# VH-VL binders against q95uq1: the designs that were tried, part 41

Target 1, 197 residues: q95uq1
Amino acid sequence: MSDNHEEESNVPAYVPGKHVSVDQLKQQDAEDEALKRYKESLLGTGVHAPKDDPRKLVIKEMKIQIEGRPDTIYPLDTKELIKEMKTKPFVLKESCHYKITLTFNIQHDIVSGLKQTNTVYRKGIKVSTEKHMLGSFAPQALAHSVTNPRHGWEEAPSGMLARGSYTAKVVFTDDDNEEHLSVEYAFSIKSDWKSDD
Below, E stands for the ipSAE of ESMFold2; O stands for the ipSAE of OpenDDE; V2 stands for 0.75 times the mean of E and O plus 0.25 times the DockQ between their complexes.

## First folded at step 16 (VH-VL; framework fv_sonavibart)

Design A6 (at its last look DockQ between E and O 0.52; V2 from the best seeds 0.67)
Fold by ESMFold2, look of step 19:
Structure A6 (fold): chain C 197 residues (1-197), chain A 124 residues (1-124), chain B 103 residues (1-103)
Amino acid sequence: as target 1 above (197 residues)
Amino acid sequence: QVQLQQSGPGLVKPSQTLSLTCAISGDSVSSDSAAWNWIRQSPSRGLEWLGRTYSEYTWYDDYEESVESRITINPDTSKNQFSLQLNSVTPEDTAVYYCARETYDFLSGYFDYWGQGTMVTVSS
Amino acid sequence: DIQMTQSPSSLSASVGDRVTITCRASQSIDSYLHWYQQKPGKAPKLLIYAASSLQSGVPSRFSGSGSGTDFTLTISSLQPEDFATYYCQQSYTFGQGTKVEIK
């Protein structure tokens, strides 16, 4: 059930310092229990953020789904696991169909206009940059997830020159261009899955 | 103990081909952990990267855009060398030419061993 | 696409001086910046890679610092063999150089 007078966000394109905490929103609207439950559902249940973790975006997992094969899952919910990712590359067979799902929690405040920028390198030379608008996300107990592409599959490059080892960096920024997360990772493109063995 | 030793003529006439060779000791031109580069230096342009070759699944080449149509870098695994050919040279190609080994810190390459340099003059 | 600016273009110093050279990028390059020394008639020599990592065989009086857009090479006590030109590098682009001369 939505409120009859959904207040349009009249925030201009840039309004520095115009913020209300999630806790203040809950308190302002706690007139009766039914309305409180509804608003907590919209704002999420994870408003109790850890005291000494200032991050608004906490990556939990990166999952690589490859059509016809088991998923490859990277847990990323510690600083050490994020650092280890660049030493544990995943493999794509040329021309395979794949997609990537990122799972993350939002804490402390709503993150507006989250954008993912992914830059791929081959031995120090940039070979591509892709940007994706992810949307706005509120704190909640259940993690958020985003899958790229949104529909269907990506196809890995093919041909002898496409094969090889790649490094990459994915960066998450918001509408204010604040960087929330940066992950360096690696992958390779191979001619066949059996060469993994 | 990697060493790079350059050879090739220092005087080239306009419109001809500049050819240089870099001999490698203490490493292999086919190493999959390195790339083999040509870099030149002149007063007007400073240090300028020209291109590289390296081996992994196959041989890969990357060339700086302004010279891409004129440059070839070839490995020679039997002699453990790599070469530079720059076609159709002009006086603007006058520079000291260096070969260099490239290695990596994940997203970025840096040049840890350099040849001694070859002064190449292109004159009419 | 990313411009690199070294400062100063030249400086004069005496043996024993502390020397500081800066390199500034037009956009963040994290810590992916490298420093080289070049003496007249010689090839460049790698000093520092990844902003602050000292190359093997380079004297400990050399150090590097910085991240993002602003980077510094420091020589804590200048020696006679340190009079040279110093370059920073990001990707396949080199700075214009800083010449360190005898005062």
Scores: ipSAE 0.673, ipTM 0.864, lowest interface PAE 1.2, mean pLDDT 85
Fold by OpenDDE, look of step 16:
Structure A6 (fold): chain C 197 residues (1-197), chain A 124 residues (1-124), chain B 103 residues (1-103)
Amino acid sequence: as target 1 above (197 residues)
Amino acid sequence: QVQLQQSGPGLVKPSQTLSLTCAISGDSVSSDSAAWNWIRQSPSRGLEWLGRTYSEYTWYDDYEESVESRITINPDTSKNQFSLQLNSVTPEDTAVYYCARETYDFLSGYFDYWGQGTMVTVSS
Amino acid sequence: DIQMTQSPSSLSASVGDRVTITCRASQSIDSYLHWYQQKPGKAPKLLIYAASSLQSGVPSRFSGSGSGTDFTLTISSLQPEDFATYYCQQSYTFGQGTKVEIK
């Protein structure tokens, strides 16, 4: 009777940070130089928020990085480009090492507790769901970049059962469960990079 | 044009196996753009998806949880058909059974071609 | 599991009437809703896929709209052959059906 003590991995319960408005952050900057630097690093000198774009999060690019292979870059600046991405699946060789980098702008306000939920489907059936906490992001002049995994690589599934075509949806939500963006994309897992299988 | 033709007995005794076949014309059971499904309909349960089979690099089967332990869907590439086997049937399995082709709108499947249906009655 | 609720369960209409059937999902399904017509003793027939795309061969009097949780099937001018039961579908879940009967 082996008591498999499932080590409850104490993943520290993500305590959603209190939504602190940019204005509140500016007021707090007067007292702490470290906080001021942090805010300056987040807000930059030129928060150009387009007046005609109410979106808080604007995705610019999705980059698929595969070890030993050229990057696959999806520009996502327009709705048309987002739709086009669905028609251009990327290929993962089984057991390859890959990571995904998202580039995005934050506008108007701080997005707190940004979470990426990635759901993968095979022929309309959900096969996996992954959630990644990306963090909190403030408006800044330069686009933010987040890579998953943050460290190292993810390994593509392997084996005959893993090979095939997949569709996926990624959803970006904040601590208030506001959906900022959803993107659909496709990919295939193959045995070889050259296999037209 | 795609056509699905069903065959099999309409009467099955309790605890026996329900067996149906769906012959495909105008498409292949091994099509990479389709899945082949069984769906049943009864007044008490309405339209109920039972399961599917499809081919990519290998064959895959997905089944509805409530029947998973009793159901088998098998392709036959040589005859371009697929079959349903439902074991240990009870009167609750009485329904009209349909085979259907599933196609896809990216994340979702829908059924564009159906068999004519087979009324199966489970009775002693 | 996503639940699909159709309304009404039945309706009576006359030839030439505009008929509207609603399907509600228990959670957002984007535009991944499909509509079927079923006549007595026949298999369901696909009418609309992806909320608003008309299946080939389906008359233009049929239309679909909606996104998220609320969807609508509309028959602009009901014809004699349109008296049937209509079903919405998401993934492997079907609605309970809406029977359109002659008034």
Scores: ipSAE 0.802, ipTM 0.901, lowest interface PAE 0.6, mean pLDDT 90
ESMFold2, look of step 16: ipSAE 0.634; ipTM 0.850
ESMFold2 (binder alone), look of step 16: mean pLDDT 91; pTM 0.938
ESMFold2, look of step 17: ipSAE 0.628; ipTM 0.848
ESMFold2 (binder alone), look of step 17: mean pLDDT 90; pTM 0.938
OpenDDE, look of step 17: ipSAE 0.755; ipTM 0.877
ESMFold2 (binder alone), look of step 19: mean pLDDT 91; pTM 0.941
OpenDDE, look of step 19: ipSAE 0.758; ipTM 0.877

Design A7 (at its last look DockQ between E and O 0.50; V2 from the best seeds 0.00; counts 0 for: pae E 2.03 > 2)
Fold by OpenDDE, look of step 16:
Structure A7 (fold): chain C 197 residues (1-197), chain A 124 residues (1-124), chain B 103 residues (1-103)
Amino acid sequence: as target 1 above (197 residues)
Amino acid sequence: QVQLQQSGPGLVKPSQTLSLTCAISGGSVSSDSAAWNWIRQSPSRGLEWLGRTYSEDMWYNDYEESVESRITINPDTSKNQFSLQLNSVTPEDTAVYYCARETYDFLSGYFDYWGQGTMVTVSS
Amino acid sequence: DIQMTQSPSSLSASVGDRVTITCRASESIDSYLHWYQQKPGKAPKLLIYAASSLQSGVPSRFSGSGSGTDFTLTISSLQPEDFATYYCQQSYTFGQGTKVEIK
């Protein structure tokens, strides 16, 4: 009678932090200097929320950084620019090192547990899904910037089977599974950089 | 306008190979903006995608998992056609088979042109 | 795998009637739903792509709407030639079909 003690791996259940509104954070009596500093660090000196823009997350830019190559920058300030990005695929040489940096503003409230889900398609078939926890972000005067990977570089797939055209969607969701932003983009994996001339 | 014309036998014995051909007119099998698909329909299983072939830098194939071990879809650029081979057929493979062109709305494919269909019966 | 639930399975209608068919996805598919018409002994015919885009040559009485998980195909005024089976499609998954029959 072998008592298989299933070690319940106490992976601490990630309890999504209670969504605390910026207003609630401001109303909390800053009697604790440490808490005040923390709030100030999160909220910055001014919650500049545009009155006419109800969005909590406003993407500003997507930057594709490739080692040894010029950066590809997509301005994403408008809906039109977001749509235009789909028509301007970037190229990854197989086995190149690349990273993606997103620049965005947070408005009105703290976005807690911001998660990026990136799904890649090849001719309508899903080929990969990646999820990245970005963290929590408060409204601040300066845009936030996140880079994936956080450290180092991602290596582009290689081989004959990897080459081709891809489409993708990135979705930003918070701890409440609220979708704040979705962006569609396209890219190609090629054997060399010259094929774009 | 793209047209798809199917050909092949409508009767196949169990354990034999089902073979169909789809001839393309008004387009190219090598189009980089399209994929070429086989879909079957039966009362029991409805519309069922089987697989596709398409060209980019090379030829690619994607197959439905349930038939992957038995299916081959081959392009013929010289004849501007593509074929279906389904090995080791059983009565469960009895269906109307369609070839179809797949086109794309960015992340999603849809079938804008279809062959006329071929009823294939698997019977001894 | 995404499941597509089409409803109703069948309906009876008269010429001139407004007909509505629904398709529900098990998860959000944005607007990437397509609609087909199939008549007996014929291949499916594309009607609507990307939830609401009318395929060229399709009569304007056909329309599609919806996003996320819930989609609708509408025939504003049913014509004699519209008695058929209709299918929704996402990726390589088809709905089970809705047969529109004459009342």
Scores: ipSAE 0.750, ipTM 0.872, lowest interface PAE 0.6, mean pLDDT 90
Fold by ESMFold2, look of step 16:
Structure A7 (fold): chain C 197 residues (1-197), chain A 124 residues (1-124), chain B 103 residues (1-103)
Amino acid sequence: as target 1 above (197 residues)
Amino acid sequence: QVQLQQSGPGLVKPSQTLSLTCAISGGSVSSDSAAWNWIRQSPSRGLEWLGRTYSEDMWYNDYEESVESRITINPDTSKNQFSLQLNSVTPEDTAVYYCARETYDFLSGYFDYWGQGTMVTVSS
Amino acid sequence: DIQMTQSPSSLSASVGDRVTITCRASESIDSYLHWYQQKPGKAPKLLIYAASSLQSGVPSRFSGSGSGTDFTLTISSLQPEDFATYYCQQSYTFGQGTKVEIK
């Protein structure tokens, strides 16, 4: 079997307002007292977390927005819903313009340098891997949302070789490469929005 | 329930083409939930995946890189079969050849039905 | 590419023994590892898929466990018909096999 690795796109990372950037953390020693105090100042006073849930990152939904069509929304706020997502593929018409918004809560502690790694497969063979830097996020009661692409739209590939069924896995890691979440999902690229042929 | 029955010659001369056929019963070669594979086994290389064919909106093939220039796997929907052709064989291609049905646990495929195997000897 | 290493390469055991076979991946493969049994002169037969899921028609004395890099196939009470070679597989790569010989 062939392993198809593509070079990672280098889109400038978006860093939320007062959160510590990944670049700032990489330049500073973890024992740096100035950096430690800055991280502590980013924590809100109204931190709320379920006491029985140890997760730092809790996904709430994935939304696929397609230009000129209704949104597709996956609620993901239970383990069952996360596991079920792979049984509910979404459809992209070739050349359509789309973007994906993830909504999640951060609990217990700040997550620094959150990174999204998305790996796409075609019938079990890896087709591509893309990494997106999301930034640093503090715990808060309100959910965070991130959208890819941050600006404009992504265009679905086109042509007979691009059409077909895909499976994928998105993994969230922090700047220490600790995994916080993994979601498996599916989609297809078709010539038409209806799947009668 | 699904059964795979292999046929083809067991002796092939060097530089010639190895040709095997796998007949499917209890299922369809055109199923969009399966892929149809050839796998070989030898003492020196063990179990070695060669390639597959499968149908979705069209027929697709994936081949192992080391044999990609010599291998062809074709479906035959009218006979409910799929074939292996391996060109320019050498004694290193001597192995037991199996056809197998592949199904998936989302990100990874596994082989749930196998043909009986065909011992192919490449000898001059 | 990911290398799969099985251990031991062979073992001898008596009927009724608990037998454990290990497969190690060179990097994490989550739970996407599968186990096969092959008897002399026969094709491999799927036993377990996705590390721990028992294939239909396989006796319950077979079980699989593990995730990440280390995986185990267990036969809780070895039977005479379990004389075979066992293979692990991930993606399109197989382990080198473990031969189980019955004393």
Scores: ipSAE 0.507, ipTM 0.764, lowest interface PAE 2.0, mean pLDDT 84
ESMFold2 (binder alone), look of step 16: mean pLDDT 91; pTM 0.943

## First folded at step 17 (VH-VL; framework fv_sonavibart)

Design B1 (at its last look DockQ between E and O 0.12; V2 from the best seeds 0.00; counts 0 for: pae O 7.7 > 2, placed apart)
Fold by OpenDDE, look of step 17:
Structure B1 (fold): chain C 197 residues (1-197), chain A 124 residues (1-124), chain B 103 residues (1-103)
Amino acid sequence: as target 1 above (197 residues)
Amino acid sequence: QVQLQQSGPGLVKPSQTLSLTCAISGDSVSSDSAAWNWIRQSPSRGLEWLGRTYPEYTWYDDYEESVESRITINPDTSKNQFSLQLNSVTPEDTAVYYCARETYDFLSGYFDYWGQGTMVTVSS
Amino acid sequence: DIQMTQSPSSLSASVGDRVTITCRASQSIDSYLHWYQQKPGKAPKLLIYAASSLQSGVPSRFSGSGSGTDFTLTISSLQPEDFATYYCQQSYTFGQGTKVEIK
């Protein structure tokens, strides 16, 4: 009588991240006095967050900087603009030097251990994943700006296999693995800067 | 409602070119939210994606590697249609060919509207 | 190349039965999985997109679930019109199909 223990593969149900209200977060943080004190020390009494915007991280702009070329700027102030961005790919010449700068505001609370995960796809297949620890950010009057790489330039891939169209998803998560923002963008790697009209 | 109507010959000789057309109604081939695809189906290979065209963003045009050297997918904005051209066909290209609309999906599209299908037989 | 494997390849069921079809990807990609229904002599019809979203006009007895490499299509109560072949799709790769036949 062989007891075939069918291992119930606990496929973790993708629970869509419950919008934890700022109030619920405040209550959770209330249990950790040390964390509360730390947050209070960093937030100061005066940063008025919009009452009608529960987001902790609000992206404002994505800027593509290419050495020797004009900057490509994507305004991302609205959901519509964010959606539109993926339909406007930027071009990278093979072997060019480029960097990406993200500008964002932090609202309501400190975002601790902000991590950027950038995943690139070609033909729906993941071709690369980059993870960047950005740090901790507090609400402030001036927008935060993060550039990747922090120093120098990234070199665009070269060769016949590198050329083509790409899509990318950037996800911002904190130390608690809370997803704050997801943005999608597209780009192409070409042999030259001329759009194949 | 979106409708895709296929046309073209169902018989092609070996080494010749397979040509099919897909006429679009209820949407524009130049839509910024859709790509236009060809997919074939055979008992031996199942459903096989062949390629896509995105007229507003031609850099999104892409083809299956196995047919890339032989395939062309062209939009015709004046007629609101797109075509498939497959050169140098062999009996292995015998299949039911479908045109399909791919809703714009950033990572992986899905096909929400399909043509009626065209059986294409490659035979001498 | 990504491979999509469906299980079973075929099944026999009766009207009113709960039917479950699985689709496994050879690797995990951050791409959505979709489900199609195909009847003989017809084009595939979209049922489920993005793993669990029901296409407009599709009956609520159809549902999709899963993540990573393992996905499931469920028909809660099989109807006469549901006898067909079902395909999963991820990126531009389709499963081999699952034929649902009348018992």
Scores: ipSAE 0.017, ipTM 0.585, lowest interface PAE 7.7, mean pLDDT 86
Fold by ESMFold2, look of step 17:
Structure B1 (fold): chain C 197 residues (1-197), chain A 124 residues (1-124), chain B 103 residues (1-103)
Amino acid sequence: as target 1 above (197 residues)
Amino acid sequence: QVQLQQSGPGLVKPSQTLSLTCAISGDSVSSDSAAWNWIRQSPSRGLEWLGRTYPEYTWYDDYEESVESRITINPDTSKNQFSLQLNSVTPEDTAVYYCARETYDFLSGYFDYWGQGTMVTVSS
Amino acid sequence: DIQMTQSPSSLSASVGDRVTITCRASQSIDSYLHWYQQKPGKAPKLLIYAASSLQSGVPSRFSGSGSGTDFTLTISSLQPEDFATYYCQQSYTFGQGTKVEIK
């Protein structure tokens, strides 16, 4: 689907006039500083981006939210934690309502037309693929978060054939289909929250 | 060491059922780390995966779409075997049939042990 | 499904030669590609799994490399027992094979 991101940038500007006093010059300088700070907050500054890290997208966290239960949170701050995630599966009770939030930073340059593709496997056989268009993201100090589904909840499948162990991969690509990140993870669907069934 | 030994007839008439058996030694058909596959090979089509069975909560089956209406793969835990039945065969089903053990590297499976192969000819 | 294309379809080589076989996927498959050797009248035998991991009992003259869409199987010094057909595999799809013959 097309997802148009219309950004209305409201940037204050200097407005010259015929009467200019020392007080008016101070006001104009204050507006220039405000404009500078505003532009910096929208685009981030180069001094905040790591010089030796070429990644445009840096994952920070994956969170599984389950209706009526505490969140499960995976910190992904290091390459080791990203690699380890596949050895620490989370559990979904059949028919539960859940959603998954990924938190990430954008650095170096704007990433246009970011798309999230999540593919789920059962013992090597692909069972589903979901794609979500996320939009364009500028570098900034604060992290971005994306929750799937955007609205409401996803429902876990149920029944004896649905129970079992699953593996998955989430991939982020841009308008040019350049891959910025992939994370492999695992989960199981069970009849009960705290037991292996 | 793990070995797979195939048995079954090599000649089947059109419209009948092809039936093959794969006996497992050195492993269990009930292993929770493996899946049990049938793969066939012909000069015109090369290697073709047909399907598999494996245990978890129950026995799960996955079949290639082109044969899914005709194929059944069954485990036999008492004999440590698994079988292939392919119904309503035609000359296009003529091939060498292999059983194979599948193991996994997270998102993908590969076949580390194979049976010796059974040449099956569908006459006509 | 993702298609696997091997090249060359056949090659002739002498004992001692370095042999390189390639497999190209129609879309990225990361490192989830596996290599098999098949001799006439015999079942395939696993050589390499996950692009570069050598299966137990396979001689070290076999190596695999690549990720994404382009993968290579290399035999550093071809031996008489290596004349065979070689297949790549991802998911439940096999390449069409590369036959290595005596020159």
Scores: ipSAE 0.637, ipTM 0.847, lowest interface PAE 1.3, mean pLDDT 85
ESMFold2 (binder alone), look of step 17: mean pLDDT 90; pTM 0.938

Design B2 (at its last look DockQ between E and O 0.02; V2 from the best seeds 0.00; counts 0 for: pae E 13.6 > 2, placed apart)
Fold by ESMFold2, look of step 17:
Structure B2 (fold): chain C 197 residues (1-197), chain A 124 residues (1-124), chain B 103 residues (1-103)
Amino acid sequence: as target 1 above (197 residues)
Amino acid sequence: QVQLQQSGPGLVKPSQTLSLTCAISGDSVSSDSAAWNWIRQSPSRGLEWLGRTYSEYTWYDDYEESVESRITINPDTSKNQFSLQLNSVTPEDTAVYYCARETYDFLSGYFDYWGQGTMVTVSS
Amino acid sequence: DIQMTQSPSSLSASVGDRVTITCRASQSIDSYLHWYQQKPGKAPKLLIYAASSLQSGVPSRFSGSGSGTDFTLTISSLQPEDFATYYCLQSYTFGQGTKVEIK
């Protein structure tokens, strides 16, 4: 994807264009209200965090949803699972429609100005960087989820030059530029869903 | 206006280390929209990419496989420059060395600004 | 790896001539091919990126075309400053060059 400008918000939001549908606007409003309600439900809530785990942001899961196919789910509950993720690539058929959801907890302290940056590499060459401002999050027992794209689907590129193996890195940083999480993952774009390797 | 200015010795003895520096003006070595490359040119091999360094939350390096065991490219953010170190040189490393800025498009980048070049001769 | 082949390796031309130089890829590279000019004793200079986009400050007599496997650099009317060697580039691999010499 192309460069994105940063915006200040509690939740990254789709800003409606001239051709936004009523259903899309309603869904966007519902998602914003759900986050707002979620934050309100934490008023006065004690937060349980492991004493010996200093991380403020703890990843739980990465889910790849592909239109017309079963979801691919990566549990990331352990540091071993996080480090192994790059060795377990998922496959996208060229021109397929997909979206990716990351699920995480916040613990210990408020994380202010959380930004998600996803960088995609091909044979070690950076080919794309996408940024999303997520907002500020207080510690809580309930997990947060971020889905990209927020609305609709992303389309996988197509053609011989697009087909191949990719690595990617998703990084969460705060407004002090402190890195809270880095997850490396891998995927392939192929003409067919079947694996030949 | 981006400009790259190279410096470093032009004569190196076999088995020693070739060291070059590229100073950047008009851009930052820490730019997240660029990568910083070394390329060399000789009559026998033509233009040959050696490697790059770039910043994305931390510093990353990519090196051409044939030199990977001998090459190091280091940024210096305080001086806004980056360097090439090539260890254990032989006469086959004799070439004109260029630094270059790589800019990106989707799936590949290209080199839009180049240093002036430094002739490096590896000879007794 | 994708192999790049430039044609011709050299040519002789006069001021005012139309010159074409070809670069062929062993498999499709869409439009991810770039053209450079190099004069003796100087660094390469970017002319055209992404097959057909002129770099800022490059004269309009230079043009690029092609997609897939076959790409062409054209100089519509050679000038004295255009006698040089021309290279194509794809993904860190340069072509072997085409030397344009004075007839």
Scores: ipSAE 0.000, ipTM 0.462, lowest interface PAE 13.6, mean pLDDT 80
Fold by OpenDDE, look of step 17:
Structure B2 (fold): chain C 197 residues (1-197), chain A 124 residues (1-124), chain B 103 residues (1-103)
Amino acid sequence: as target 1 above (197 residues)
Amino acid sequence: QVQLQQSGPGLVKPSQTLSLTCAISGDSVSSDSAAWNWIRQSPSRGLEWLGRTYSEYTWYDDYEESVESRITINPDTSKNQFSLQLNSVTPEDTAVYYCARETYDFLSGYFDYWGQGTMVTVSS
Amino acid sequence: DIQMTQSPSSLSASVGDRVTITCRASQSIDSYLHWYQQKPGKAPKLLIYAASSLQSGVPSRFSGSGSGTDFTLTISSLQPEDFATYYCLQSYTFGQGTKVEIK
């Protein structure tokens, strides 16, 4: 009777750190020069946040990458463009390999524990929800880019039941559950790239 | 203009099957932009969504969990109608039953056209 | 399961009054809220969809507002034909209704 002690892998519960402002971070550990340099390297020399835009996260682009196909790019610089994206669904062939890249700027402060929640709907009913922990992002000169999946490709569903029109909402939240951004988009799953199924 | 006309018996015995039909005019049961729903209303339970049927590449049905084991919603493309069957009824199924067209604002469905309603009483 | 709670359950008002009905969801969801009017012996009638969009043919005295979990239907000046029961709907869940009665 071999007592298989299943070692409960105590994955330490990720305790979200207290939201520390960039200013607080700069003041903390001022005595540690190495840490100060590290913080300065992360925070850069004062990325001028636009005074007229209070947003901490500003989306710039959503890119759909499909293996063997040209990229679909949605510019999202304006509210109008964000709305327009809803009217321009992209097509996924069943069983294709795809990934989505979001490009965004962080401004004013560090966004800690950024989480992406993607919910897919079919005729108003949720069919899937995916949550991705993206990490913490500081203001920087270059836009941040996040690709899901991080490695490899996602496979589009296949079969007759998978085919159809879908709507989706992606929401970006931080460790404090503050919503920074929501984006709605549409797509269709088809049997072929050319077929108006 | 879209019109929904309900038909079916208003009295059903316990343990029997409730059957209703909803005839569609001004739209198609196979419309890719709509779903066809049954909703009931009672003083005890209020308005309660029961389920829907719709067509895309194939037919789909979604049902409310509490009735899922007893409910069937079927389209009839030849007659441009859809039906409700609710098996093994009890007095708790006594309600006014409505058919309704569901339309969409992107992520959300809502009911824009309704049938006239059918009072169904479950009694011995 | 989402619960929709309307307040008040009933109210008495006079013609010309401003009437406000609230609907609270038990949780915030991505689905929009809709408002219906129902008169005795009739099916519910769509008033407002997607929280604030007025259905075609509905008088402009009706308006909807809100976000997250809290939503409001407003009748700016109650008319005789507005005495009815009002329901909110979100994600196939209806509120319990608010009956607007003559004072």
Scores: ipSAE 0.739, ipTM 0.869, lowest interface PAE 0.6, mean pLDDT 90
ESMFold2 (binder alone), look of step 17: mean pLDDT 90; pTM 0.932

